# Ledger of designs, part 7: VH-VL binders against 7-cyano-7-deazaguanine synthase (queC)

Target 1, 227 residues: 7-cyano-7-deazaguanine synthase (queC), of Persephonella marina (c0qst3)
Amino acid sequence: MKQSSSIIILVSGGMDSAALLWLAKKEFDKVYAVSFDYGQKHRVELDFAKKLTEEAGVEEHFIAEVPHLKGIKGSALTDRSVEIPSEEYPEGPPVTTVPMRNLNFLSIAASFADIYEIENIGIGVHSVDSPYPDCRAEFVSAAEAAINASSVMVAKKKNRITVYTPFLGMTKTDVLRIGLELGVPYEKTYSCYRGTIPPCGECATCRQRIEAFRSVGLEDPWFKKER

## First folded at step 17 (VH-VL; from x4 with light chain E27Q D28S)

Design y1
Fold by OpenDDE, look of step 19:
Structure y1 (fold): chain C 227 residues (1-227), chain A 124 residues (1-124), chain B 108 residues (1-108)
Amino acid sequence: as target 1 above (227 residues)
Amino acid sequence: QVQLVQSGAEVKKPGASVKVSCKASGYTFTSGYYMAWVRQAPGQGLEWMGFINPSGGSTWYAQKFQGRVTMTRDTSTSTVYMELSSLRSEDTAVYYCARGLYDWEGSHTPFDYWGQGTLVTVSS
Amino acid sequence: EIVLTQSPDFQSVTPKEKVTITCQASQSIGEYLLWYQQKPDQSPKLLIKYASQSFSGVPSRFSGSGSGTDFTLTINSLEAEDAATYYCQQYYRLPPWTFGGGTKVEIK
């Protein structure tokens, strides 16, 4: 049963946001999507996001330019002089961190929510122990508070904007299982941080993705060994 | 110098499979390069089949060949393989491997170097 | 998929004359277009990348132009060795990266 409500989903083209998109389509009456161009090396993910949102059938898909993040140095995702490592993430924030990325993304999504009178914002954060601070539960709570405090819609209508985080506390494998049950076309998703097509298979996100599929007894659609 | 050397001509019957090899040399096999396969039927144009990323082995196939084509690589020998199954007479063609470059800036440069081609003839 | 239409299919040209080959895309592809030369019983050779950038070792008489949907390969002063079939190919964003039908250039 669908909720009599609307939601705007942050969609990157990756496997987690794809699962979120399909779940939102199941749970909400109207689904909007927003993707971000912030100078990421894997900008090709936007092409996947467009295809995914088209296939899912969203009300509208917004592409937001975030040029100020393009100038961020030190991050392997945006700094061309910093190489994306071929290793797993450490416990601390990895070199692939873009400072305050999700806070910026949620703020932008909230602007759309305010104008379109959307009461829900969906983000695919899952691990509470994420090496990224802006993927943690504490961040989500703080961000939601800030959004509600700054929203013109909320001030006028006396409603509330909710940050929808259905995967919070879940593992990547758990999220994958949900997506599989929902029929997410994972062969049409892209998770590689290097932006190569086909994906490199060496970066942390590729490795995590491959491992997630393996954990459920499947092969990553990009890296199948047998037909 | 960059060289792509393919395996020799093949003659197959309908329904059979063929596996063509492409050995790369003169560059770092897994360093920012892709390998694509393109075929050309006699007297016809060029047709893109797909490509493989040698670093991780990920593949992207043209929809026309999905389910029948398998591309693989052996990093130890810098060799890429293309296997086509359930062969038909229409699969008679010269098959080329071609190198593509990823410049790590979100752009690709296909295809700067080509193999010599492998003729595959499918006939009863 | 993106369809590339080449024109003409065939040209018979006198040496030293100018040759013009066009490639039209079914949708805008920016500058993500390649030109190849293929001589009989040989593999294709890359001539032009990104619509107008000459590949290394390509004679200066070859040039590419265009953006969006309309592209042109020009051979300024055709030489006998230029007898070949020329192909355009697009690599705009995600595959499939399709080819044009080819243009055969013969020497009169």
Scores: ipSAE 0.804, ipTM 0.903, lowest interface PAE 0.5, mean pLDDT 93
Fold by ESMFold2, fold request of step 24:
Structure y1 (fold): chain C 227 residues (1-227), chain A 124 residues (1-124), chain B 108 residues (1-108)
Amino acid sequence: as target 1 above (227 residues)
Amino acid sequence: QVQLVQSGAEVKKPGASVKVSCKASGYTFTSGYYMAWVRQAPGQGLEWMGFINPSGGSTWYAQKFQGRVTMTRDTSTSTVYMELSSLRSEDTAVYYCARGLYDWEGSHTPFDYWGQGTLVTVSS
Amino acid sequence: EIVLTQSPDFQSVTPKEKVTITCQASQSIGEYLLWYQQKPDQSPKLLIKYASQSFSGVPSRFSGSGSGTDFTLTINSLEAEDAATYYCQQYYRLPPWTFGGGTKVEIK
């Protein structure tokens, strides 16, 4: 049903969402994007998200503000008094946890899906990125059920909404291989949680990205040696 | 006090390479401040060449210099280096290092402290 | 790439008179505009950030204004030591963070 295949992709500007965006352009007729400003230290990612969606050629790219997350204390991503760690992620939810982040994001994306009658909501979660509870299959299933129960489009018997999560169970390296095969312009992606440009190279996400490139025999475009 | 001290003037022939150093002091070198390079030909304006983040060594080069410029750093000496290859007469300029801090909101100042400049003369 | 156009390229001004320098951006850059002073044989020195905020140690005779695409640097009473070239620079979002062509100010 190629004519009825439309999707809205949660695009952060990072590697995973870029791979999802390029995959969605291959698999769906119409691709929309939404990015979120929730007060994250690395909001520069939004500018990279815009570059990616412009290159991919999406139907529309929305920037949604989530101000209630902006003020939440205790998360290293939104609380300036909490340092972004240089160490590997500890056991349990990291200090970078933003409460209910993907639940908030999916509910907002679902509002766009209802208005634009979009049948699919894509999110680039995978099990190895971090041990966040809102990246599990159990969460995705529950969120999908809640979205469909509250959807005006579904209530009018038009369509159902599917949460599309093709990367569940994959490693960051697996997702990178997919993106390379699809032709993702990784030089236009941004992963640093500290929000520096050029990227810091020290935070867990920078390290994971560098390691993923090394594992496939490539240098991260941001950290190439130019002699 | 923040200080950026550059290496001395150089004279080069066309086709050669030059490597200019910039030693930083008065702040934590790897704290997230980038180091940019800006050049100024005699009687001309300012031209951004690119920058490096000393914490991880990541770089971003201006398109005009892509393929000819390389920026590196040595965290043990708090020093950044800029190397420009395949020199031409029009590369004669004063080369400045300048530090800055990026912030999406724009609350921090880019290029807040500058080195003294290094004259590179390319003559045949 | 965001192009900054400064006007005028050059001006010769009687001491104590007002100097006005303009900078026009090829697209809106909000207030993300800097002004620099560069004296002969010196590195540039920051005067104004965020279009209108004076940097530390800058004399009060220097002021900046503007937003969007049109910006102005004003020297309200020119002193002899103000003979210099003045540059604007935008830092809107991502590089390249381009400079204006400069305005040379000399004493009559």
Scores: ipSAE 0.438, ipTM 0.764, lowest interface PAE 2.8, mean pLDDT 87
Fold by OpenDDE, fold request of step 24:
Structure y1 (fold): chain C 227 residues (1-227), chain A 124 residues (1-124), chain B 108 residues (1-108)
Amino acid sequence: as target 1 above (227 residues)
Amino acid sequence: QVQLVQSGAEVKKPGASVKVSCKASGYTFTSGYYMAWVRQAPGQGLEWMGFINPSGGSTWYAQKFQGRVTMTRDTSTSTVYMELSSLRSEDTAVYYCARGLYDWEGSHTPFDYWGQGTLVTVSS
Amino acid sequence: EIVLTQSPDFQSVTPKEKVTITCQASQSIGEYLLWYQQKPDQSPKLLIKYASQSFSGVPSRFSGSGSGTDFTLTINSLEAEDAATYYCQQYYRLPPWTFGGGTKVEIK
C-alpha cells in the first residue's frame, strides 16, 4: 500500500537513483523528480533521467541548472583538464569528488519540496563507508536538519521534511537486487562518469556497476556478451 | 593512416548467422573512438545498426536489431565483429563498419572513416 | 526516433551548376547533422560535420548550412566526379542516429 505522501527524488540517470525512483513509486502516492546539470562530463545521464522519469510516471521532473558547480577545479567530473581514472575508488575521497555536491543538490531539491509542499526528499546514497563525505549518514542527518531549519513550509505548517535514504548502509549489489525486484529497466540507466556512449567500462562507476551485476549472476545490460 | 578493413563477402541461408569483422589500424583503437555498423540494402539507403565502445566492449544496438545482433571487439587485434543471427532475405545488404569519435567530455561525432563494406547475401 | 527527410530524391545536373540538397529533421537537432557522399560501389565518405564544418580533404565547393530542423548541402559548382548519392545523418543526443533517405546526383 502506498503512503499517502509525496516525495521528490534526486534522479541522475544512474542505476542507484533508478532503483530509488522505482522504490519511491511503490511507496509514495506522488513522486517528483529532480535532476541536475552541473557541468558534469557525463551530462548525457540527464537524457537517461528523462527517460526513466517518464517511464516511471512522475508528477513532474525538474531539471535544475547548477552553474556554480560547473568548472569546479580539481574534480574529474567537472574539470576538463582532469581525466576520470580507470582505477577503483580509494578509501578517501576520489578525484571524482565534487565538493558538497549532494548538499547543493539536496538544498535545491528542498526548495522544490518547500514550494510544492513535498515532505520527503529521496536520495540514493547507500555505502556505509562511502568515499564521499556527502554520501554518509552523518551528512544526511546534518542536511536534513539544515533543510528543516530553513524551510518556509516547515515553519508555517509545523511539519517536517524527511530525507529518505532507503539504501543507506547497503551495498551497491543490495541496491541492485532491490531494483531488480522492482523491475527497474537497467538497460535505460547510465552510470558511466566519462559520459561516453556507450559507457566506457573503465571508470570506477562502470566497474562497480559491472561488478554489481556480476555479483547477482547477471551481465550488465551495456556489456552483454550474448544476445 | 586510418584504415578499416572488413572481412569478405558472405552467402548465407535464411535462419543462419553471419559474423563480419572489421580490423582497425592507424589510430588508438581503445581511446577516443567507437565503432558502428551501418548496412545498406541493394539500391537502398544507409541504416544504422549499432555501435560498440572498444574500450570496455559496451554496445548500443538499434531497436530493430535488438536480440539478433551482437557486436564484439578484440582489443589485441583491434578488430570489431558484428554478428547477425536469424538471417532473413531482407538482411541482404552491404555491411559497413564506421569509426566514430567520442571524447571525454561527452561529445560524439560519427563517422569519419568507413570500411570497404561486406556484402552479405541471404538466399534460399 | 528522429526522421530526416531529404529533398530531392534525385536530380540530374549539368557540370558547373549549383546543387542544393535539403535535409529536414522531424525535430530540432541543433547542429548535430552530418553529410556523406557515396559514389557508386564505394563506401560513404564524410563531407560535413556539425551541419557546416567541412571534413578534412573535402573540396571547398562543398558546404553545409542550417540549424534546428532545416539543413542544406550545397555544391557550388558541380564537378563530374561529384556524381554520387548524398546522405544526411543526425546524431542529436542519444541514438539512433538516423540517416536521411539520400539524394542521388547525376551528371547530365
Scores: ipSAE 0.846, ipTM 0.916, lowest interface PAE 0.5, mean pLDDT 93
Fold by OpenDDE, last read:
Structure y1 (fold): chain C 227 residues (1-227), chain A 124 residues (1-124), chain B 108 residues (1-108)
Amino acid sequence: as target 1 above (227 residues)
Amino acid sequence: QVQLVQSGAEVKKPGASVKVSCKASGYTFTSGYYMAWVRQAPGQGLEWMGFINPSGGSTWYAQKFQGRVTMTRDTSTSTVYMELSSLRSEDTAVYYCARGLYDWEGSHTPFDYWGQGTLVTVSS
Amino acid sequence: EIVLTQSPDFQSVTPKEKVTITCQASQSIGEYLLWYQQKPDQSPKLLIKYASQSFSGVPSRFSGSGSGTDFTLTINSLEAEDAATYYCQQYYRLPPWTFGGGTKVEIK
């Protein structure tokens, strides 16, 4: 049964956000989506996000420009001088970190939520001990508190905005299983951080994706041996 | 010098499969480039079939060939393969491999170098 | 998919004359358009990328122009060696990256 509520989902075009989108469509009455252009090398993911949101049938899909993140140097995702490594993520924050990215994204999503009177914001973070600080449970709690403290809607209506994180504490494989059960069209998702078409297969997100599919006895749609 | 050298002409019966090879040289095979296949029926125009990223082996096929085409690569020999199954008379064509460029910023540019072409004839 | 329509299909031109070939896209593709030259019994060769940028080794008599939906390949002074079929191709965003139908240029 669907909740008699609305949600705005952060959608990138990747496999995790796709699973979140399909889950939201199942669980909520009205689903909105927001994607971000922040100068990422894999900007092509936005094209996939558009396809996914169209297929899912969202109320509206917002594309938010985040120009200040384009100017941030040092991140492999936004800095042309920094290469995306062909390695797995280290224990610490990887070079693909964009500082405070998710906080910015949630803030922007919250603005839409406030104006459209949406009481839920969905984000596909799935690791409590993620190498990314802004993917952890502590961050989610702090961000939610800040959003509620700053919302005009909340102040006026005395309601609450909830940050919906259904995948917290789950592995990437767990999220994949959920998505498979929901019928996510994974062939229409894109996870490569290098932005190559087709995906490079060497970056951390490609490797993690491939491994997730393998762990459930499947081949990644991008990397099938036989078609 | 960049070179793409393809395998020789093939004659096949309807229903059979054909596998064409394209050996690349003169550049870094697994970095900054992808390989596409384009065919041309006799007296006709160019038709894009799909491409492969030699780095990880990921592929993207044209919808028309989904289920019948398989593109693979061997990084040790810098060779890309295109296999087409369930051949029909309409598949008679010259098949080309062509190199495309991708940069690390997400931009792509097809196709700066082409193989010499491989004639595949399908006849009963 | 994006459809590219070339015009004309065929031209017979006297040497030293100007040749104009057009390519029209079914939707806007910005500047993501290529031009190829294919001589008889040869593989295609890249001439122009991004609608107006000449590829390495291409003679100066070849030029490309246009953006959005309408594009033009120009040979300002046709040489005998320019007898060939010319193709446009779009690579706007995601595949398929489709070709035009081609324009055959012959020498009178």
Scores: ipSAE 0.848, ipTM 0.917, lowest interface PAE 0.5, mean pLDDT 94

Design y1
Fold by ESMFold2, fold request of step 24:
Structure y1 (fold): chain C 227 residues (1-227), chain A 124 residues (1-124), chain B 108 residues (1-108)
Amino acid sequence: as target 1 above (227 residues)
Amino acid sequence: QVQLVQSGAEVKKPGASVKVSCKASGYTFTSGYYMAWVRQAPGQGLEWMGFINPSGGSTWYAQKFQGRVTMTRDTSTSTVYMELSSLRSEDTAVYYCARGLYDWEGSHTPFDYWGQGTLVTVSS
Amino acid sequence: EIVLTQSPDFQSVTPKEKVTITCQASQSIGEYLLWYQQKPDQSPKLLIKYASQSFSGVPSRFSGSGSGTDFTLTINSLEAEDAATYYCQQYYRLPPWTFGGGTKVEIK
């Protein structure tokens, strides 16, 4: 673990951000969290994010609104006229792509980091499995550079803001194994893009989650038969 | 149009299990509506037990029933099942299925249609 | 867990008079409250959703009001067929979506 350091984690309530949150609790002295309401159909993820940050014991959990993304047509996550797909990995970016999602989120998280003098910003991207451009190493590097160029804290203190991406280059299964070792309560995580409770089991993210558990010899807690 | 029809009354001994069915009609069973189970002991109020999403079979159980309740579904017959194990006398109740739809904005009503109820008596 | 407290437990009311039933939540639930009517040996029937919105086929004498923690069901002119037990239920965000303890209403 890293002594006397602080981090702000982007927490969505999903498996990857939960694994990152539990990892950060072991690696950093002070852990903050930020979650975003951008008009997503699966906004219920925010309630799961709150449960996760409460259990992990973060210093503070911020909820930031990004309402301008709600009105943008063409994404299945925010546009009511676009259906959430149930098909496997498509060629090219899927209809669930929200324009510039992580760029917006990292810039807002950087504002909190600047104000609270937090030197690390954590995001749970792993490029191997992701169809989204803003989950890739090229994007992370560019965003980190822009953040450091813009930071008043960095200018004054001559330190650096690090975008912490420990899962970059890993598969979904790799991240799941890490989270299992860390004791992540996966029954308290939420992945369904359709926003149903209980989760639908049929959208691409539900199926990827189910398959990830199967690949490590386990059943997804949401889809277990239980006494 | 929407109809939920439950299986008939049951009499069980303490320690046994009971399995109650709820057959749905008049809507698309896997469209995202969950099926909840609610029980009512004689002369008592209503108690939520949990629910299942028939689309993928995912479940959420009330903490009180965790480890004793199992909910399943059969999409070919549009039927959900609730099984309660290790029965005790205080499990004597009418068991209702009720459908609902979750929407974070609150635009739909939970528990809008209810089954007729199934009396389960744990022997005295 | 969000606890709902109904008052009163029981009312005996002369026909054509007004009935008022309250439901108090242990924390703010916005307007995410339902009211049900349950007659003997029947399943519950939905009367009011979203604190104040009448469900289909419900007589206009039934109305709901309130927000936050304090909610009221009103029957503005009690009819004989309204003798029943009335329950509130909250559906705020995530489960458990708990019920109130009930209010039994009798004629006379």
Scores: ipSAE 0.444, ipTM 0.764, lowest interface PAE 2.8, mean pLDDT 87
Fold by ESMFold2, last read:
Structure y1 (fold): chain C 227 residues (1-227), chain A 124 residues (1-124), chain B 108 residues (1-108)
Amino acid sequence: as target 1 above (227 residues)
Amino acid sequence: QVQLVQSGAEVKKPGASVKVSCKASGYTFTSGYYMAWVRQAPGQGLEWMGFINPSGGSTWYAQKFQGRVTMTRDTSTSTVYMELSSLRSEDTAVYYCARGLYDWEGSHTPFDYWGQGTLVTVSS
Amino acid sequence: EIVLTQSPDFQSVTPKEKVTITCQASQSIGEYLLWYQQKPDQSPKLLIKYASQSFSGVPSRFSGSGSGTDFTLTINSLEAEDAATYYCQQYYRLPPWTFGGGTKVEIK
């Protein structure tokens, strides 16, 4: 369907979802947002997400709780007994994997899309740098099919719901360049998986963010080396 | 036991810079505890200046001090530093370092341990 | 930024009498409020966290109450050693975690 209609964006408060939000504000008439509290250690991201959606001027910003994901054992993001690693673990899905996280998120966002008759659901996944199965093109295609098969709006209107993934096939640096051109206020974004204030600077997401800024000749607003 | 030991008193002229140190002991310096700087002018209240996370060196400065304050750390000596530039007489104060831990769920312990304070006097 | 207004600025109080100090927030902060005691020439010391939870080792004569925007620190029977300046601080969500202006308590 046409991009000039409406969209609901999954907003985490991080760099990628901020870039998606600013891009969506340019490409869609009405922009809604949804953020998720699933018991993550870095729930402070929700406060940053709220600041971003207020600045962007979205129609509504929903905060959805996902209680069944809270305290999932074995994930570094939700199990306090599992440390957020400083190093990547190359053998398989990272210890930061929350089971089927984006499948849960897309299905909840789809419920809002169905009620508000929103034809697009935006998610800031980029597969080139992602170790997570639920950030890949194969997953997105399957989720979109399931959403359309279960949507009351689609059944009645004979339209479709599109899962909008403009960053698929891009690196974090590519997404950063897009956000910089769009005027994203990166000082108001938050990436740290450990949930510290200020950000820890040593988890994989902090280090990737720092390197992305360095690769475009900028300093990360959180990690300036000098005044 | 947690201890924060600060450098000694300093006298500076207007326009100079001052660098105050705060050495931490009794806990893991890079474990996620932030270090804040708070100042107190003679006879006045407490004023937050900013925070540093020693693990990565990230900072968050109060808007009033943005552009004049720099916070750094040396993980090998478990020490944080606060440098304030372009000093004025109204910068005369006792400068405290204070430790805290953030937790979004509200169980955090902001400013649970304080340094002894460092008097900085700015005079002609 | 959340502004905390303490009242009164100063009290001179007879020993063994009750002291009441108030702290009013410019917006709701739930119960995310701390109280500190600062004696002359000393660093602040934490008395109360989460509006009403006494910190370890704090005498029972100190109590805190309130929620939302209105908070109170009470010293039920003032001792000579309680002569100090008292500060509230909010720690609601994101920084800055601001302080009140202080209340100086002296013994008459």
Scores: ipSAE 0.414, ipTM 0.745, lowest interface PAE 3.2, mean pLDDT 87
Fold by OpenDDE, fold request of step 24:
Structure y1 (fold): chain C 227 residues (1-227), chain A 124 residues (1-124), chain B 108 residues (1-108)
Amino acid sequence: as target 1 above (227 residues)
Amino acid sequence: QVQLVQSGAEVKKPGASVKVSCKASGYTFTSGYYMAWVRQAPGQGLEWMGFINPSGGSTWYAQKFQGRVTMTRDTSTSTVYMELSSLRSEDTAVYYCARGLYDWEGSHTPFDYWGQGTLVTVSS
Amino acid sequence: EIVLTQSPDFQSVTPKEKVTITCQASQSIGEYLLWYQQKPDQSPKLLIKYASQSFSGVPSRFSGSGSGTDFTLTINSLEAEDAATYYCQQYYRLPPWTFGGGTKVEIK
């Protein structure tokens, strides 16, 4: 069942990417990881990403600096003057949107894939109706096409780089169920967009996480009522 | 004026539990602040026990106290609680609540204001 | 965990003299270091944050310096009211945010 291939996983430290990481370890022979420092308020997630990748046993964990995204204004994730709201996301693009973030991330991951001759790139996008355009299936297809068109490895070896999106079309709860089955240490994951330690429980991602756990009859490890 | 007012001294038997309260005032209880608990045994130094985020109630405990400490909060009264179970003589100490700050710049700063302390004596 | 070692454990100082207390971290913590003052039968009080930034209301005779692994608290011209135990604390990245063992300063 295990694929005789390699994959590089986009790992943030959050619950979804953690599930992806553990799934990749199950499905692929060699797993690499890449995390991104792009000036996000919740930069602390990188510390969690490091712990997760170490525990999972990846071949190598890359931390990519994306300084140009630090200059993006208007986004609550990167603009210190814009507060992350204590509410759920609206139907439209939320204030936490960083334009073209995942396109940049995939491009960077693809560079590593090319030089390391990795034929798979894993990203933990899931919701079909995501308020973020760069989390949708059409984006993934377009990004994959661009990566293959631009890859030196692909040109030389006549192979293909695949963007691995096992959670597309799934709910956050579905992804959580998969992670639970795989034994993901969720107490070592961090999903809060505010970057507070411990997590705030009020931002959209905290609320979504808490709800996901509740949906499966569990308490979020961060928000347990008992010892 | 920021104030942290703790509950009174406690005397407990070994094996019992103690619950100390810390009432906060003079600032927004759920906005950008944490509450930590630090204890100090007689004649000894300061020991971090853990902290709670009052906004959502999430907690982080020191490994030494995992499974034995529970921190909770009541937002309606701006009060944080620390419960320590299975008490031992070694748990005899002054227990402090202390306010920490998230500066919204991605940094955290401990503890700018402290409660007056609560003496917990564990003796048979 | 990160271990903080303070030195000395104790010192007796004449008023108006300079007091120096050191705190050494087992690994680099950047500037994420605090200094506290605790007088007998009182709660600790914050003196310095980020290794060298004085907290509000702290007398100018108190100063902090250092980065990485070596830090120093200096009391320029000790006053009688400065008799206390001083603690350093690190808050580098994730907890635990550990304390030093403390330095007791007495007045001769």
Scores: ipSAE 0.839, ipTM 0.914, lowest interface PAE 0.5, mean pLDDT 94
Fold by OpenDDE, look of step 17:
Structure y1 (fold): chain C 227 residues (1-227), chain A 124 residues (1-124), chain B 108 residues (1-108)
Amino acid sequence: as target 1 above (227 residues)
Amino acid sequence: QVQLVQSGAEVKKPGASVKVSCKASGYTFTSGYYMAWVRQAPGQGLEWMGFINPSGGSTWYAQKFQGRVTMTRDTSTSTVYMELSSLRSEDTAVYYCARGLYDWEGSHTPFDYWGQGTLVTVSS
Amino acid sequence: EIVLTQSPDFQSVTPKEKVTITCQASQSIGEYLLWYQQKPDQSPKLLIKYASQSFSGVPSRFSGSGSGTDFTLTINSLEAEDAATYYCQQYYRLPPWTFGGGTKVEIK
């Protein structure tokens, strides 16, 4: 049964956010989407996000420019001089970290939520032990508190904005299973951090994606074996 | 010096399969490049078939050829393959491999180098 | 998909004359347009990238212009060796990257 409420979800074009999008369409009455152009090397993901949101049928899809993040140096995602590694994530924050990225994203999403009177913000974070601090449960709680404390809508209407994180505590494979059950068109998703078309298959996100599909007995649509 | 050398001409019967090879040399095969396939029927224009990322082997096919075309690569020999199955008379064409570039943002640059072409003739 | 319409299909030109070929896109493609030259029994050769950037080794008499939906390839002072078929191709964002129908240029 769909909720009578509305939600704005963060959509990147990747497999996790696609699952989130389809789940949101199932669970909520009105679904909005926001994607971000922040100078990421895999900017092409935005084209996938647009296709996904169109197919899913959202109320509106916002593309937010985040130019100040383009100036962030040292991150492999935004710094041309830093190569995206062909290896799995280390125990600490990887070089693909963009400091405070998700906090910025949630803040922007919250602005839209405030203006459109949306009471839910969806984000596809799924690991409590994520190498990225801004993908952890404690971050989500803190961000939600800050959003509610700063919201004009909340102040006036005395309602609450909830950060919806349905995948917390799940593995990428778990999220994939959910998406598969929901009918997510994964052949229309893009997860590669290098931004190549077709995807590189060597970066951490490609490897994780490929492995997730293998774990459920499937081949990644991008990396299918011969006939 | 960048070179793309394709396999020789093929003659096939309808319903058969053909596999064309494209050997690349003169550059790093798996770094910053993709390989596209384009065909041209006799006296006709150019038709894009798809491309492959030699790095991981991921592919994107034109919808027209979905289910019938398979692109693969052998990194050890820097060779890309294009296999077309269930051949029809209308598949008679010269098939080209062409190199493309990725920029740092993943954007594509044009096909700067082409193979010499491989004629595939499909006839009863 | 994006459709590219070239004009004219054919033209016969006297040497040293100016040749103009147009390519119209069914939607805006920015500057993501290529021009190729193909001579008989040869592979296509890249002439222009990003609508107006000449590829390495291309004679200066070749130039490209345009943005959005309307593009032009110009050959200033046609040479005999320029007899060929010319193709435009778009590579705007995601595939398919479609070609125009081609323009055959012959020498009178």
Scores: ipSAE 0.827, ipTM 0.912, lowest interface PAE 0.5, mean pLDDT 93

